VHH binders against Protein EARLY STARVATION 1, chloroplastic (ESV1). Designs and how they scored, part 31

Target 1, 368 residues: Protein EARLY STARVATION 1, chloroplastic (ESV1), of Arabidopsis thaliana (Mouse-ear cress) (f4i9g2)
Amino acid sequence: RSEKSEERRFDQKMSAHGAGIKTSSSAVPFASPKSRFLSKQEKFYPRCTPRLTGPQSRDTPPKRDTGIANEKDWGIDLLNENVNEAGTNEDGSSWFRESGHDLGDNGYRCRWSRMGGRSHDGSSEWTETWWEKSDWTGYKELGVEKSGKNSEGDSWWETWQEVLHQDEWSNLARIERSAQKQAKSGTENAGWYEKWWEKYDAKGWTEKGAHKYGRLNEQSWWEKWGEHYDGRGSVLKWTDKWAETELGTKWGDKWEEKFFSGIGSRQGETWHVSPNSDRWSRTWGEEHFGNGKVHKYGKSTTGESWDIVVDEETYYEAEPHYGWADVVGDSTQLLSIQPRERPPGVYPNLEFGPSPPPEPDLPPDQPQ
Below, E stands for the ipSAE of ESMFold2; O stands for the ipSAE of OpenDDE; V2 stands for 0.75 times the mean of E and O plus 0.25 times the DockQ between their complexes.

## First folded at step 12 (VHH; framework vhh_3k1k_2)

Design u6 (from u1 with E61A; at its last look DockQ between E and O 0.27; V2 from the best seeds 0.00; counts 0 for: pae E 5.4 > 2)
Fold by OpenDDE, look of step 12:
Structure u6 (fold): chain B 368 residues (1-368), chain A 124 residues (1-124)
Amino acid sequence: as target 1 above (368 residues)
Amino acid sequence: QVQLVESGGALVQPGGSLRLSCAASGFTFSNYAMRWYRQAPGKEREWVAGISSSGSTIYYADSVKGRFTISRDDARNTVYLQMNSLKPEDTAVYYCATYTWKFDSGTYERYDYWGQGTQVTVSS
């Protein structure tokens, strides 16, 4: 049924009245105040506030497995002036601070700052160094190095680097990050080393990897992994981890996965070696056909074997979680580095700067 | 340079006892495990015994278990192999071995070191 309800129109007209109030424009002549330029003698307060408390360093080794920190977390502190200072604190500890500016060919410029300290008894030491580099080729580098020793005898060393350069093969801008960390115990036969790298380009190509080593008394361990993204959907990931005892027991796990557009393969091995060199191994593989079916196969040295096709959804990461846009966003300080002015008519010698550290050897293609 | 020098090898009768020594130099002895191997004529080198850096872990080959004892003296940088109830099958050149890890070119590499060996002959 129908119900209609109503239109109400309300019109109202209200009127225009124009009242013309003539208010008279008395032009009061703005007397130009003679701005007495009192030359404020900028009292150059010598900013020599002796920062009496030397920079405090870390008194503990870095944490393991922390990856590559962003530049914001590195605590980069470059001094704008050439400084060479040292002092002794009330507690008998000493500190130093120095900075420099190095110039070279092809518009090379390196700004660096270094700080350090030592306890009164010399049991603890620390050093921190920061640098930025550039040249006329477009090369930019930001880096940090930190080292220390504490009273317990622990020692450590850390370095971070970010580099902007043109890739030799693609002519694309590339950002590379790397970190190295190591620590040694003063009380135990223990130490570790980690190397991390990340490479990004504007097309979405991404490479990430790490090499980790460690020792704790009778045990040592290794970890290697890599990730490769081609920016087009191809992904390669691999890991290789193993441990060893001093007496020859070894065990490990490794795997590799390759995917493109939902199709790919995974393969891996778990293995164990006894001190007598007896080897146990289990190998496995997966073939993903992109249709919701997965061929799974494997075998072991103990006689286990399987070969089956299952209905399983394929999950893989087609794109890096952290890619070009992200690294650019996190590399603002790197990008802000200003090269020296290039004189007119001077072209940078494309002498390729120091070859990037050799690419970590990709795990040898396991012979099929 | 790492050096291992074995001594104590001799001719002994079956059922006899012998103590081998391996003097180590050129590295921090207390930080590394020590091993004994032996090689009989015409046979492959075989593992005999191992002792961890701390001495807390010891392994023996089944062929020598209960008869041989490995020990270490860190103060003297020496590893020992006490061999009891010797058998003709124990006749071999006995080698002391260790390994160290070195960091080179961005990776850790294992370096194995061997002594020159000492001859043990068990014969009537």
Scores: ipSAE 0.147, ipTM 0.653, lowest interface PAE 2.1, mean pLDDT 82
Fold by ESMFold2, look of step 12:
Structure u6 (fold): chain B 368 residues (1-368), chain A 124 residues (1-124)
Amino acid sequence: as target 1 above (368 residues)
Amino acid sequence: QVQLVESGGALVQPGGSLRLSCAASGFTFSNYAMRWYRQAPGKEREWVAGISSSGSTIYYADSVKGRFTISRDDARNTVYLQMNSLKPEDTAVYYCATYTWKFDSGTYERYDYWGQGTQVTVSS
């Protein structure tokens, strides 16, 4: 029943032996209890509900820790004409939908649709906007913005976009996705925010990451991580997660790895700080020489220390699990955006680049 | 505007007792943890005790464990520090404090607030 620091992850690490990184990658946030400050959305509605003339209600908050969406997950379908409609549903709720086009310099065009609804008493409302943008430089953008509130006073907003452009430095095509999500409780002092991004170019350069933070159950948490692949076999990955209580206890884990051609390093720290600023920490590192030998070292504030060289195979992922070929295949709507017609001889010169790098390993069932 | 006002400081003999109060306003008191600090003459301010927003978690500095009790009354927006078995080294100005914080529009910001302090003197 006394105040205790979390030690179970330390016990589990010690029993694993090997003193290496990435013995486990958790998909669960470091300090996130299994609790959502919004209602659990596991209810099923009948799919055969009678058809209504207005848009289907979109008064549900975004989910935490779901990654960045593909364009198909949104179901974007822009209206083709200038629309300004409104109505009332059978239950007394109101709705509207609008659409339009904006034109600008250098062939700029934005096609957009906006829709929304409001409950009969005004306690619940939502808005969602979709767009397609393009210009004569080869730029294209597909995007969503949504927001809402419910009768419990919870509120949320979310943005998502997917962009194609030509990098000015290299003239290569790039596809970039980004998303922001936020939700806030109307009755509890709770909320969260996430920013996600993915960036790809046609020669295999890839950058991905997230910044997340939130508060629930008298705790606050932060999570940052990144992955960077240069398209030539160099990789950098890192994670920095931490949490704190209202009374000043803090704890966290961070690590990074950098590799090229079987040579590189890993290092990290697990730490805890008491309200009196007393700090416990354990640091560790590995240097991989590319010859089957690994230098492992580390220390802790309680006196633990090691500095050894062992025989160990080096493992790391030199190429992204999801890369340029995948994002091009999943971005058909973005790529299909039609720019405004332009005069002859005024065309951007885009390079979509070569195919992804060769396959990293053959499956064992291939004899060559 | 956040306001914290301490009261109850006095001169007391060793072994005696005092109860300090901290009246809070300008924020939703029940949403935030409250803490007591003290500063003796010529020394740095030190943490004494804290109570979480729900009241479910309470911490004390080792020097006061078993002698001091922190409590809160959310209906009156007040935090108390009951000090028993007082010693001369407990002589200090006592401050209550809180952190407030916000997150909106992709920001998380923390702000510290302090009362003006109340003097406790333990002397024969």
Scores: ipSAE 0.188, ipTM 0.674, lowest interface PAE 5.4, mean pLDDT 79
ESMFold2 (binder alone), look of step 12: mean pLDDT 86; pTM 0.845

## First folded at step 13 (VHH; framework vhh_3k1k_2)

Design v1 (from q3 with A33E; at its last look DockQ between E and O 0.06; V2 from the best seeds 0.00; counts 0 for: pae E 23.5 > 2, placed apart)
Fold by OpenDDE, look of step 13:
Order: sequence, then C-alpha cells, then structure tokens
Structure v1 (fold): chain B 368 residues (1-368), chain A 124 residues (1-124)
Amino acid sequence: as target 1 above (368 residues)
Amino acid sequence: QVQLVESGGALVQPGGSLRLSCAASGFTFSNYEMRWYRQAPGKEREWVAGISSSGSTIYYEDSVKGRFTISRDDARNTVYLQMNSLKPEDTAVYYCATWTYKWDSGTYERYDYWGQGTQVTVSS
C-alpha cells in the first residue's frame, strides 16, 4: 500500500524590511592570550618509577632463594656516563640516578651506578646500586645492592657479589660468589636472613654454603649447610637444622658426610623436644669400606638400636654438580671487565690486603 | 624551614678519631636519605657517605671505606659520621645534606639542603 508523500507547500511570504542597523563593531581588542605557561613536562622516567604491582617490583621484599643467582639474572646495568639527576613522576613519586668512577692505586677502578625511588610522602622507597671493580692484579668484581621499605613498614636489604681473584696460596684463579638477603615485616614479628657463598677454582676445589634464619611470631628456624670438594675426590657435606614451633615443640636435624675414593662415613642426629620437655633423639652412622660393605649403626632414646654390616654399594658425589667450567661460563660479564691501562714500567703492588676477616656471624639479636 | 647544623669538627692528629653530628629540623627526618660531603681546600665538594631513610642502605666513598661509619638516630633527627684512622687527606669542611621534594607551580621540585659545614683538620 502506496501511502502518499504529501508535499505540503507552506508558502508564507514574510516581508523583507531591510533596516540597515549600522552596528559599529567596536573591535574589542582580542586580549593577547596569556602565554599558557608551558607546564614543565614532568619527565616520566619509567625505569626509576617504583612499581606498585608485579612480581618484579623494585619496592617489594626479595624472595627467598635456593641458591645464588648468576650475574645474568641480576641484570647488572651500569650507566656509561656520569649521571647525577633526579625527577618526579606524575604520581608524585620521585626518582634519582647517579653514577661515577672511582680511581685508586694499582690501577683500581670502580664504576658504579645508583638509582632509587620514593613515594610522594616518603613512606616507601627503594634503592639499587651496581658496581664494577678491577685493578692491575687481576682482581675483578661485580656487585649489586638493593634495599627498600614500603608503607606497611616492611624493610629489606639484599646484596650480591661476584669476584675473580688469585688465591694467595695456590696462585690459582678463583671465582667467588656471595649473597645476603634479609627482610623484616612491619606488621608482624617476622623476618628472615640468608647468607650464601660459593667458591671455585680451576682445579675443581669448590666450597658452597648457606646460613638461613627466620622468625615468624613464635616460630623460628635456622639452617646451615656446607659442601666442600677438594678437586681430587674428597668430599665433605653437612647440614644442621633447628626449628621451634608455636606450640613450643623444638626439633633438630644434622648430618655429615665424608668420602674419598669410595671410602667414607655418614652420621647424623635427629631430635625433638615436646612442649612438656620430653626429649627424643636418634643418632645414626654409616661406615663405607669401599668393598661393597657398609657398617650401619644407630640408637635412639626410645630403645632403638642397630649395628649391622650390609652389602650395599656406596654412592656419593665426588664432584660438584656446578663447578669451575660452569661458573666461568656464567661469569662472562665479570670476565669481560677491562682493567685500566697500565702505564709502562708500573707494576701492581701485589700486597693482597688481608681479606677482611669474615664479619663475625653476629647472632641475630635475640630479642631480649 | 629545613635546617641542617653540623658539629664535631676539630683539629686531630693522624690516626685520630672524630665524630661529626648533623642535627636536622624542618622536615620529616625519618623519610629522607642523609649524606655527608666534604670539600678540601682547592678541591671540589665530594660525596663521602650516605644512609637511606630506613638506614638499611649505606654507601661510602672508597677512600673512607672501613674508616668512616655513617649512622642515624631518627628519634633525635640526627645523622652521624664516625671517622676513625683519620689521615691528612681527610682535612676538609664536612657538610651534611639532604633533599626534599615539594609541590611548586604545578610540579614537584627537588630542593637540596646543606648545612654550613664543620671543619675537620688532620695534622701532626
């Protein structure tokens, strides 16, 4: 059905009266646009901005590790130029970057970079420092230090070093790694500390170890372990662990393993103390004679006792799983460090300064 | 107003010890990193030591490592520089410094603050 598009023609004639009102357009002088002060473009530096979220945030406590990370994992990135700058981000957080070169005797050179960020109110902050050191003795070092605190009161500190040096006694090149981590809770009576070390030489001598401490309210634990390889087949491994639970139960476990050329011993002790002060312990030992026989013995406070010789094959690791070749392979940045040019006729004074005595393991301040 | 007041500078013999103090006021001390600088005669001002707001991060210039110790007491709004095994080369005016960020004219600006300095002279 065709319904009709009625074209209504509305004609209306309205009249043309031409009144020529000469509106004198008083040219209101266009007020010169006040130069909008170019808001200083807040330079956003994403690299220095504290990350509020994500697993790799610079403003979060470090994770506990099962070993020392490699240099590649740390991502050591030294600034090429001397920098001393700071800025503020759009969110009100601030950042700084600084770098420098320190020069010393015997061709000592230290390149370092430092950066950090802070929240607008200063409640949160983080700092990262990287350094590269060398001298004419062949000493090389890479290092990292990280620290921070957050608005919740958590604080943390982390350091890592990788060092190439010549051993004073053997004149062999050594690569040593060390790491320390600690974190404290701002809200709980909680914190942890870890110390790690690895030492390698080209003859297969290897030392590894760790000390770990932790507290969570009424719970506490410590763990120590060590591994020694002499490069000739002698191996020493040991572990010592202790913990206390909220219920007042204490337990410990320790063992030691010594082997050379298929002959060796294992021994250990496990104990626990109940909240009522009842103590249980078990001691055990193994003597491996290298002939397919093992003497096994042990006893407990509950009357268990055994003393037997059994036919058993002796299995032990005569070499470290991660040794010299591996650490060299993973230390490419360290090895690439270029010492300063040595002037003609200048020889480094090989005064190996005394290795700073290992800082005494300050026992964690037992809260009085 | 931010104020930093250094004290403890003195004349000491080589091998001697000195403790410098810097009393801070006019800002939330615990939220800011503190640094020590020094300026020897005819030399540029150089950084000596720094301590983060939390105290968890400490830095030293290489020439003072093992000899100088920076510390802070937030309750007293004071940063310290313990100087041991002093050398003639340590002779300088020592300055305490910090920086704050303030909103100014639509942006955050960094303001550096310095003390007046304290003279340390190491001489026989």
Scores: ipSAE 0.000, ipTM 0.193, lowest interface PAE 12.2, mean pLDDT 79
Fold by ESMFold2, look of step 13:
Structure v1 (fold): chain B 368 residues (1-368), chain A 124 residues (1-124)
Amino acid sequence: as target 1 above (368 residues)
Amino acid sequence: QVQLVESGGALVQPGGSLRLSCAASGFTFSNYEMRWYRQAPGKEREWVAGISSSGSTIYYEDSVKGRFTISRDDARNTVYLQMNSLKPEDTAVYYCATWTYKWDSGTYERYDYWGQGTQVTVSS
C-alpha cells in the first residue's frame, strides 16, 4: 500500500513545508535586506499645536510599517478659521500655516490646512497638508500629504486617505483606506516605497493588500500581497516576495490560497535564479477536499518530490480578522464630517477661494 | 529667485481649445501646490484651479469644471491648464501662482509669486 520509507520521507518534508512557510502569509522566511534608514531613536513631537504657537517640527522620515494607519494615528485637526500666518520658534526654526475651504458643484466642500517649517540653518524643510472633503452624495474623505528633507540628505513623501462612498442605487456604504510612503537615504544607496489599500463594504466584502519595494546598496526587493473576502465565504490570499542583486541573482517565494466552505487549495513556489540563468525551484501544493483528507504534493528541480494524502482538518480564516464593524469604529472622524448646508430650492453662490487672496508682495529681504 | 512664466495664451474661436503652461524655477516645485487664476477686464482676479504638491488633490471653480484640466509635471517644473470648449466669458489674462514662506524680518513671512500672465481671448 503506502511505502514506509517514502511516506516517512514525505512526512518529514510535509511537516517542514506544510507547517512552516506554506501555511502563513505573514511568516516570510526570505528576509529582505535590513535598511539602515532611521537607525536611531528619532525626536518625537506632538501633532496638535495650540494656535498661539507654531506647528511642531516634522523633519523626520516616515518609518516602514506593518499596516495602514488609522485616523487616530494621524491626529488630523483642521483649523476652524481661515488662517494665513507664519513665525519663528524658540529654537530659531521657522514655520507657516494656512487654511481654507474650496467649494464646488453638488455640495462639494474641501476644508484644508497646509503647514510647513524650516530649520534655523535651512538644512531641513517639511510640508504637510490635511483635508476633509464631502458632497451631497454622501461622499466623505479625510486625507494627509506630507514631504520633507533633513540635514542628512534624506527625503520622503507620504499620503494617506480614508474615503466613504455610498452607492446611489443600493445605498450600500463602502469605506476605503489607502496610503503611500517613500523615503530615500542621503548617506547610502537605499530607499523604499510602500503602498497599502483596504476596502470594506457593509455586506462584508473586504479587500486589502500592499505593494512594497526597497533597495539597499546592491540588493533590491519586492513584496506584494493581497487578501479578498467576498462576504459570502469565499477567501483568496496570496503573497509574492522576491529580491535580486545587480549581478542578476534573483530569489523569491510566493504562495496563494483559495477556499470556500472547507474546500480549496493552497500552493506555492520557492525559487532561485543564478546569474547565468540557471533556475532552481521547489513547488508545493495542498488540495483540501472537505472530507478530512488533504492531498499534499511537491517537487523540486533537484529531484525532491512527495505526493501523499493525509488525515488533516482544513483550517483557514473564513472571515477577515478586521472587517466592516472594525473600520466603522475606527473611522469616527471621517463619518462625522459635516456636508455643506443645502438651502431650500436654491444652491448658494458662495465666493470661496481655495486659499486667502494673495497679499501684495513684501519688499525683498533675501537671506545671504 | 522664484519665477513663474506662463505661455500658451492666444486668440481662439468659441469652442476651441488651448493649453497653458507655467514654467517654474527658484524653488522646490514638487513641494508646493500650484494654482491658476484669471482676471477679465474690469473684474476682480478669480481663482480657476489648483493642484496639490503630489497632484492627488485637484480643484476647479464651478464654471470651468469639466472643460478645464489642471496637471503638473514635476520633472519639468511645469504646471498646465488644458482649456477645452472655450467660451467668450473665458476671455481673461491667466496667471499661475503659488506662495512660499521664508524667514524674513524676524519671522517666517509669506511671499506671493505670480507669473506675468498670458492673454486668452475667445471671440467670433
Scores: ipSAE 0.000, ipTM 0.132, lowest interface PAE 23.5, mean pLDDT 74
ESMFold2 (binder alone), look of step 13: mean pLDDT 83; pTM 0.817

Design v2 (from q3 with Y108W; at its last look DockQ between E and O 0.27; V2 from the best seeds 0.00; counts 0 for: pae E 6.2 > 2)
Fold by OpenDDE, look of step 13:
Structure v2 (fold): chain B 368 residues (1-368), chain A 124 residues (1-124)
Amino acid sequence: as target 1 above (368 residues)
Amino acid sequence: QVQLVESGGALVQPGGSLRLSCAASGFTFSNYAMRWYRQAPGKEREWVAGISSSGSTIYYEDSVKGRFTISRDDARNTVYLQMNSLKPEDTAVYYCATWTYKWDSGTWERYDYWGQGTQVTVSS
């Protein structure tokens, strides 16, 4: 039902009055003597005070779980000239800025810029380094390193690298990205570490992964994951996550996925351990036959079990969401690096220095 | 250096009560969870009780539930184990323990700290 609109108007008017009091008083024009203050036009020489505003940086740790940033996000801006500058601000803080150009064999060139600052009391400091590298082999690199501490006692370190190189075996161009981040609290037993990597080639081969660690007092957590794409439709994905509380309770979740041409498997485990060492675990698996049927099976330490075949369509990502075309598109600065001109008659010694051996996969700390 | 010193262990009759104390030093006590363990002769060391750094979370081994009470006094850097209705099966050396994770060589490593223990004997 309908009920109504009412408008109410209220008008009210009220009134006028004007009182005009004129009072005239004839204030006598005291002839203040025209003191000819010759306004010395102080030629305001615009003191071009060189805004020696020292470089500014963040005074806080990096954010967690942000992955690998694109080169555009880093805003890499190398100085074109060799600079060596330092200064002290009015507040007593200090800053420095320096740049260099290193040359080496095989057309190696490294351009770098470094800047930093310190508070007046030395409680806070930061440093940022940027670099660009190239040689005649086609190697190109962009990199960033940042570190700092603040007045609260927090400290952090961050590095980023983007590399273009030719694969020794396939002669294919590869772009690799890596990032490492860490921070520690100055006031609490707290800290975290993250390692990220991405590798791409022009045939669609892709590798991605991350290792993450964190601590807050007596609580800790770990996260590891990886993705592999062969560029032909083969996919491997895995995750492994676990945590521990102050009292020794532990829990974790891990799974693996393997697929090729609609056929594949998934498997996983969820587990927890009580402070008294009682362990619970559930394991599961899926076999995908590519015919719309999936075999699902699993069991737990509490007596749960299943083994069934169901009609289910298989869904998986055969290709990475972010692949070669994407990384190339986002690596314009890297690609724009110009190697030194090769002198006539000088041939690059193709001694591809051994890629630093992949840091041995620290064996998964088997929970003892 | 982290130090844990247990006290209060004694000979008691079945049904008796004891209060164990563990005095902590060398670390910020209020930031760490504390635990009690016990080891009977010829047996493995077993977990008995735990209390979180805040004191808000407490766990007991099933065999001691309802009989033992863990508590902490942060002002005194001390953790306690009140043991009531003691049984001969409770005879053991009781240990106070804490642990922390430290960043070492690119990973977090656990460091355990133990006291020397205090003997509790329950006998008629």
Scores: ipSAE 0.029, ipTM 0.450, lowest interface PAE 3.8, mean pLDDT 80
Fold by ESMFold2, look of step 13:
Formats: C-alpha cells, sequence, structure tokens
Structure v2 (fold): chain B 368 residues (1-368), chain A 124 residues (1-124)
C-alpha cells in the first residue's frame, strides 16, 4: 500500500520559452528604509528645554529596511556649542544629552552629539550618537550609531554612515554609504541582521549590495545580492537567497548576469533539499552574442533539459538608475561640512581618513 | 540542562504496534521542532520523522509513511511516535532529537541534543 505525503511540490515541467528563472536585479530597490524607529524625530532637544521635556523614550526595536537611508531620512542636526545636561522625566526615567568636538592630526575634526535614556527600574535603556568628521585630505563623514534594550529583553544596534573621500588609486572623489542593523528578542528565538552598502565615484563606478539574515520560529533565511557598474558599460549583478525550515528542508534561488555592449550571460539555479539530504535542482543559462541570437539552456535533476538558440533582443540595465549625480544631490549635508581652517603655510599629508571596512561578498557564501 | 528521555521500546511481533514517547526538559519545548531517528546495528543513524514547533508541518521517511505517526503535546513537553504494522526492518534503537539556537555575535549558534535511545525489536 503506497501512500506519500508531499507538503511541497517541485517545479518539474519543461517549457520552450520561459523554462528558466529570469533575471532579477535586486531583492530591494534603492529606496529610503521605512523604520519602526520613532526616534528619528527625537534625536535632539533645544539647549534650554526643561527637564520635563528631555529626549523621548526609545523602547521599540527598529524595523527591517527596504533600502539604505540617505542623510535626510536621519535628520542630523549637530549643535555648535558644548552641551552636557541630564534630567528625569515625569515617569521617573532618566536621560542625558551631550555634545562636543574632538581634534586630531592633519586637520581632523569630529563634531558629535550623544544622548540616551534609562527607565526608572533600569530595565530599558537606549543611546544615540551622531557625528560629522573632516580633515585636510578632503575626507568627510556623517554618521549615526544607535542601540538599546527594553524590559522584554529585546536588544538592537544600528549604524549608518556616509563618507566622501578621494580614492587612493583612481584619485577620484567617492561617496559611500553603509548601514548595519540588528535586533533580537529577549528569548533569542527571533532575530535579524542587515548590512547595506552603496558606493559611487565621479566617473560612474557604482557598487551596491546587501547581506541579510534572520530567524523567526519556523524559518531561517539568508539573502545576499550585489550590483557593480564599472562606469564604462560593464555590468555584474547577482542574487543568492535561501531559507531553511526548522525540520531541515532547505530551498533557494540564485542567479547572476554579466554584460558589456550587449554581450554577456545570465545563469541561475533553483534548488530544494529534503531533511534527509536528497537534493533537487534546476539550472538555466543564457549566452547573449550581441547579434540577435541567444543560446538558452538548462536542466534539472528530474530529467528536464533544453538547449536552443532563439532570436531575441538582449536587454539588461547598462547604467545604474541611481548614480553619482543622484547621490551628490542627496548628500548636501555631507558635502557642506567645513574643514578646519589651515594655519598659513601648512600643507597636509595626503593620507585619507577611514573608509567603510566591509566589502561586498563575491561570490555568494552560504551560511553554516 | 537540556534532556531528552525516550521510552516505550519493546519486543513486538511483526504487524504489531508500539508507541514511543520522548520527554523533554531544559528548554522551551514549544519553540522547537522535534525529530525521531533510528539506528540499526552496523548502520548509520537515519531520520524517521519530524514535527515542527507549531505542529503544523510533519514529514516522514518514505519507508514509514502511512505506518508511523508523529505527534506532540506541548503541555507535557512530550513528542510521540506511534508505530503500526511493524516489520522486522524497523528493528533499531530509536532516538529523539532537537536542535536549539542561540543568537550570538550576529549569528545563530546551533546546539544539537539527542536522547539515549530506546530499543525496538520486531521478530517472531
Amino acid sequence: as target 1 above (368 residues)
Amino acid sequence: QVQLVESGGALVQPGGSLRLSCAASGFTFSNYAMRWYRQAPGKEREWVAGISSSGSTIYYEDSVKGRFTISRDDARNTVYLQMNSLKPEDTAVYYCATWTYKWDSGTWERYDYWGQGTQVTVSS
């Protein structure tokens, strides 16, 4: 007596035209993130506010992003004067607000502000730090770091920064954004992490990407993607996404494309793994010759296959939809940072300040 | 201190039935999937059945589908394996297992837990 349970169905059919997985440029468009943070509007208070009107409590974890923020989404506004104040709200919670300047070698200046709060019983707390940095090499940086925990034991941490610097090798101006967020529940049965970056130079080089992963009850997920434009017509895009159930079923999709002047390739894989390590997969590929012919091929572990040449116009995004001109227009606060005045006759060493440490992962890695 | 304790293994005749139990402690049982594995002498341990933390997803190895039923009782922190129409090929030590996760350093660390096993023997 043969009875089978299949909670999930494979894609087993072969199709003549659309059998393969089509290209995808990004899991998340370049849009300002929508945040669960209410603290964006609670960053700083006027110097003369009473103790009863101190910084608002921040006890809610941030939401996952749909894209990296620009500087306007943060609303950074640093004071020119030192502040060092603290107080107690009506509910017994405490708060502080401080600001200052740090000076260093080669014209380095960091203007910063810090604020935070703690509940009366100490069960929740939060901090927020904002800064502007500059030096005589032309380096400028605008940044935010926030963290907190609440009475339920949830905790979170995030950073964002935007940097202007002169690239050592190309001698071109670059604007770079990076962000990290993470949050976890007090029971540690749920949590997530996201890292985003965008990099631009004055001649059209553009690099964007994200790493995301998390776990919630029945599922764990991983997502990585990247886009790279060299500014001369070369394009590379890729995505690698996969998930796992708590029973060990895994599935994923990955694809990549590489193009220049209408010539290039796409390829991808959709796959599933059963709890007992049985693997199903379906791969596909396209070779674009730049002459109106496209070689399409693919196969699966269930025996599907195709290998054909078709007449088809090659399409891909040859240029980024958001590039140098756009990021310059959206980075006016960064660009307006004024370096320290130089003493007469002093010339800086041309050593650039820190840049974002993380690089995009290529090729994609799988989590352990 | 996570513990998994299997019980209910016995000698039965072919065609008989048996119910295994696995009592769990030391973790929040309702948050995690539970699994049964078995190992016959000289063979590698193999997966038999699994049930999700909510109980909404259940999977079986093909050779036991239709004969074995996995279930869970979150109030008693117990997972069960009802085995019907037993065959000599089902003779093995049966293990209960779970994997828990802790968030650490920006990743989930996995910790595997196994019971000590209970012997099931099917022979005439």
Scores: ipSAE 0.087, ipTM 0.608, lowest interface PAE 6.2, mean pLDDT 77
ESMFold2 (binder alone), look of step 13: mean pLDDT 83; pTM 0.814

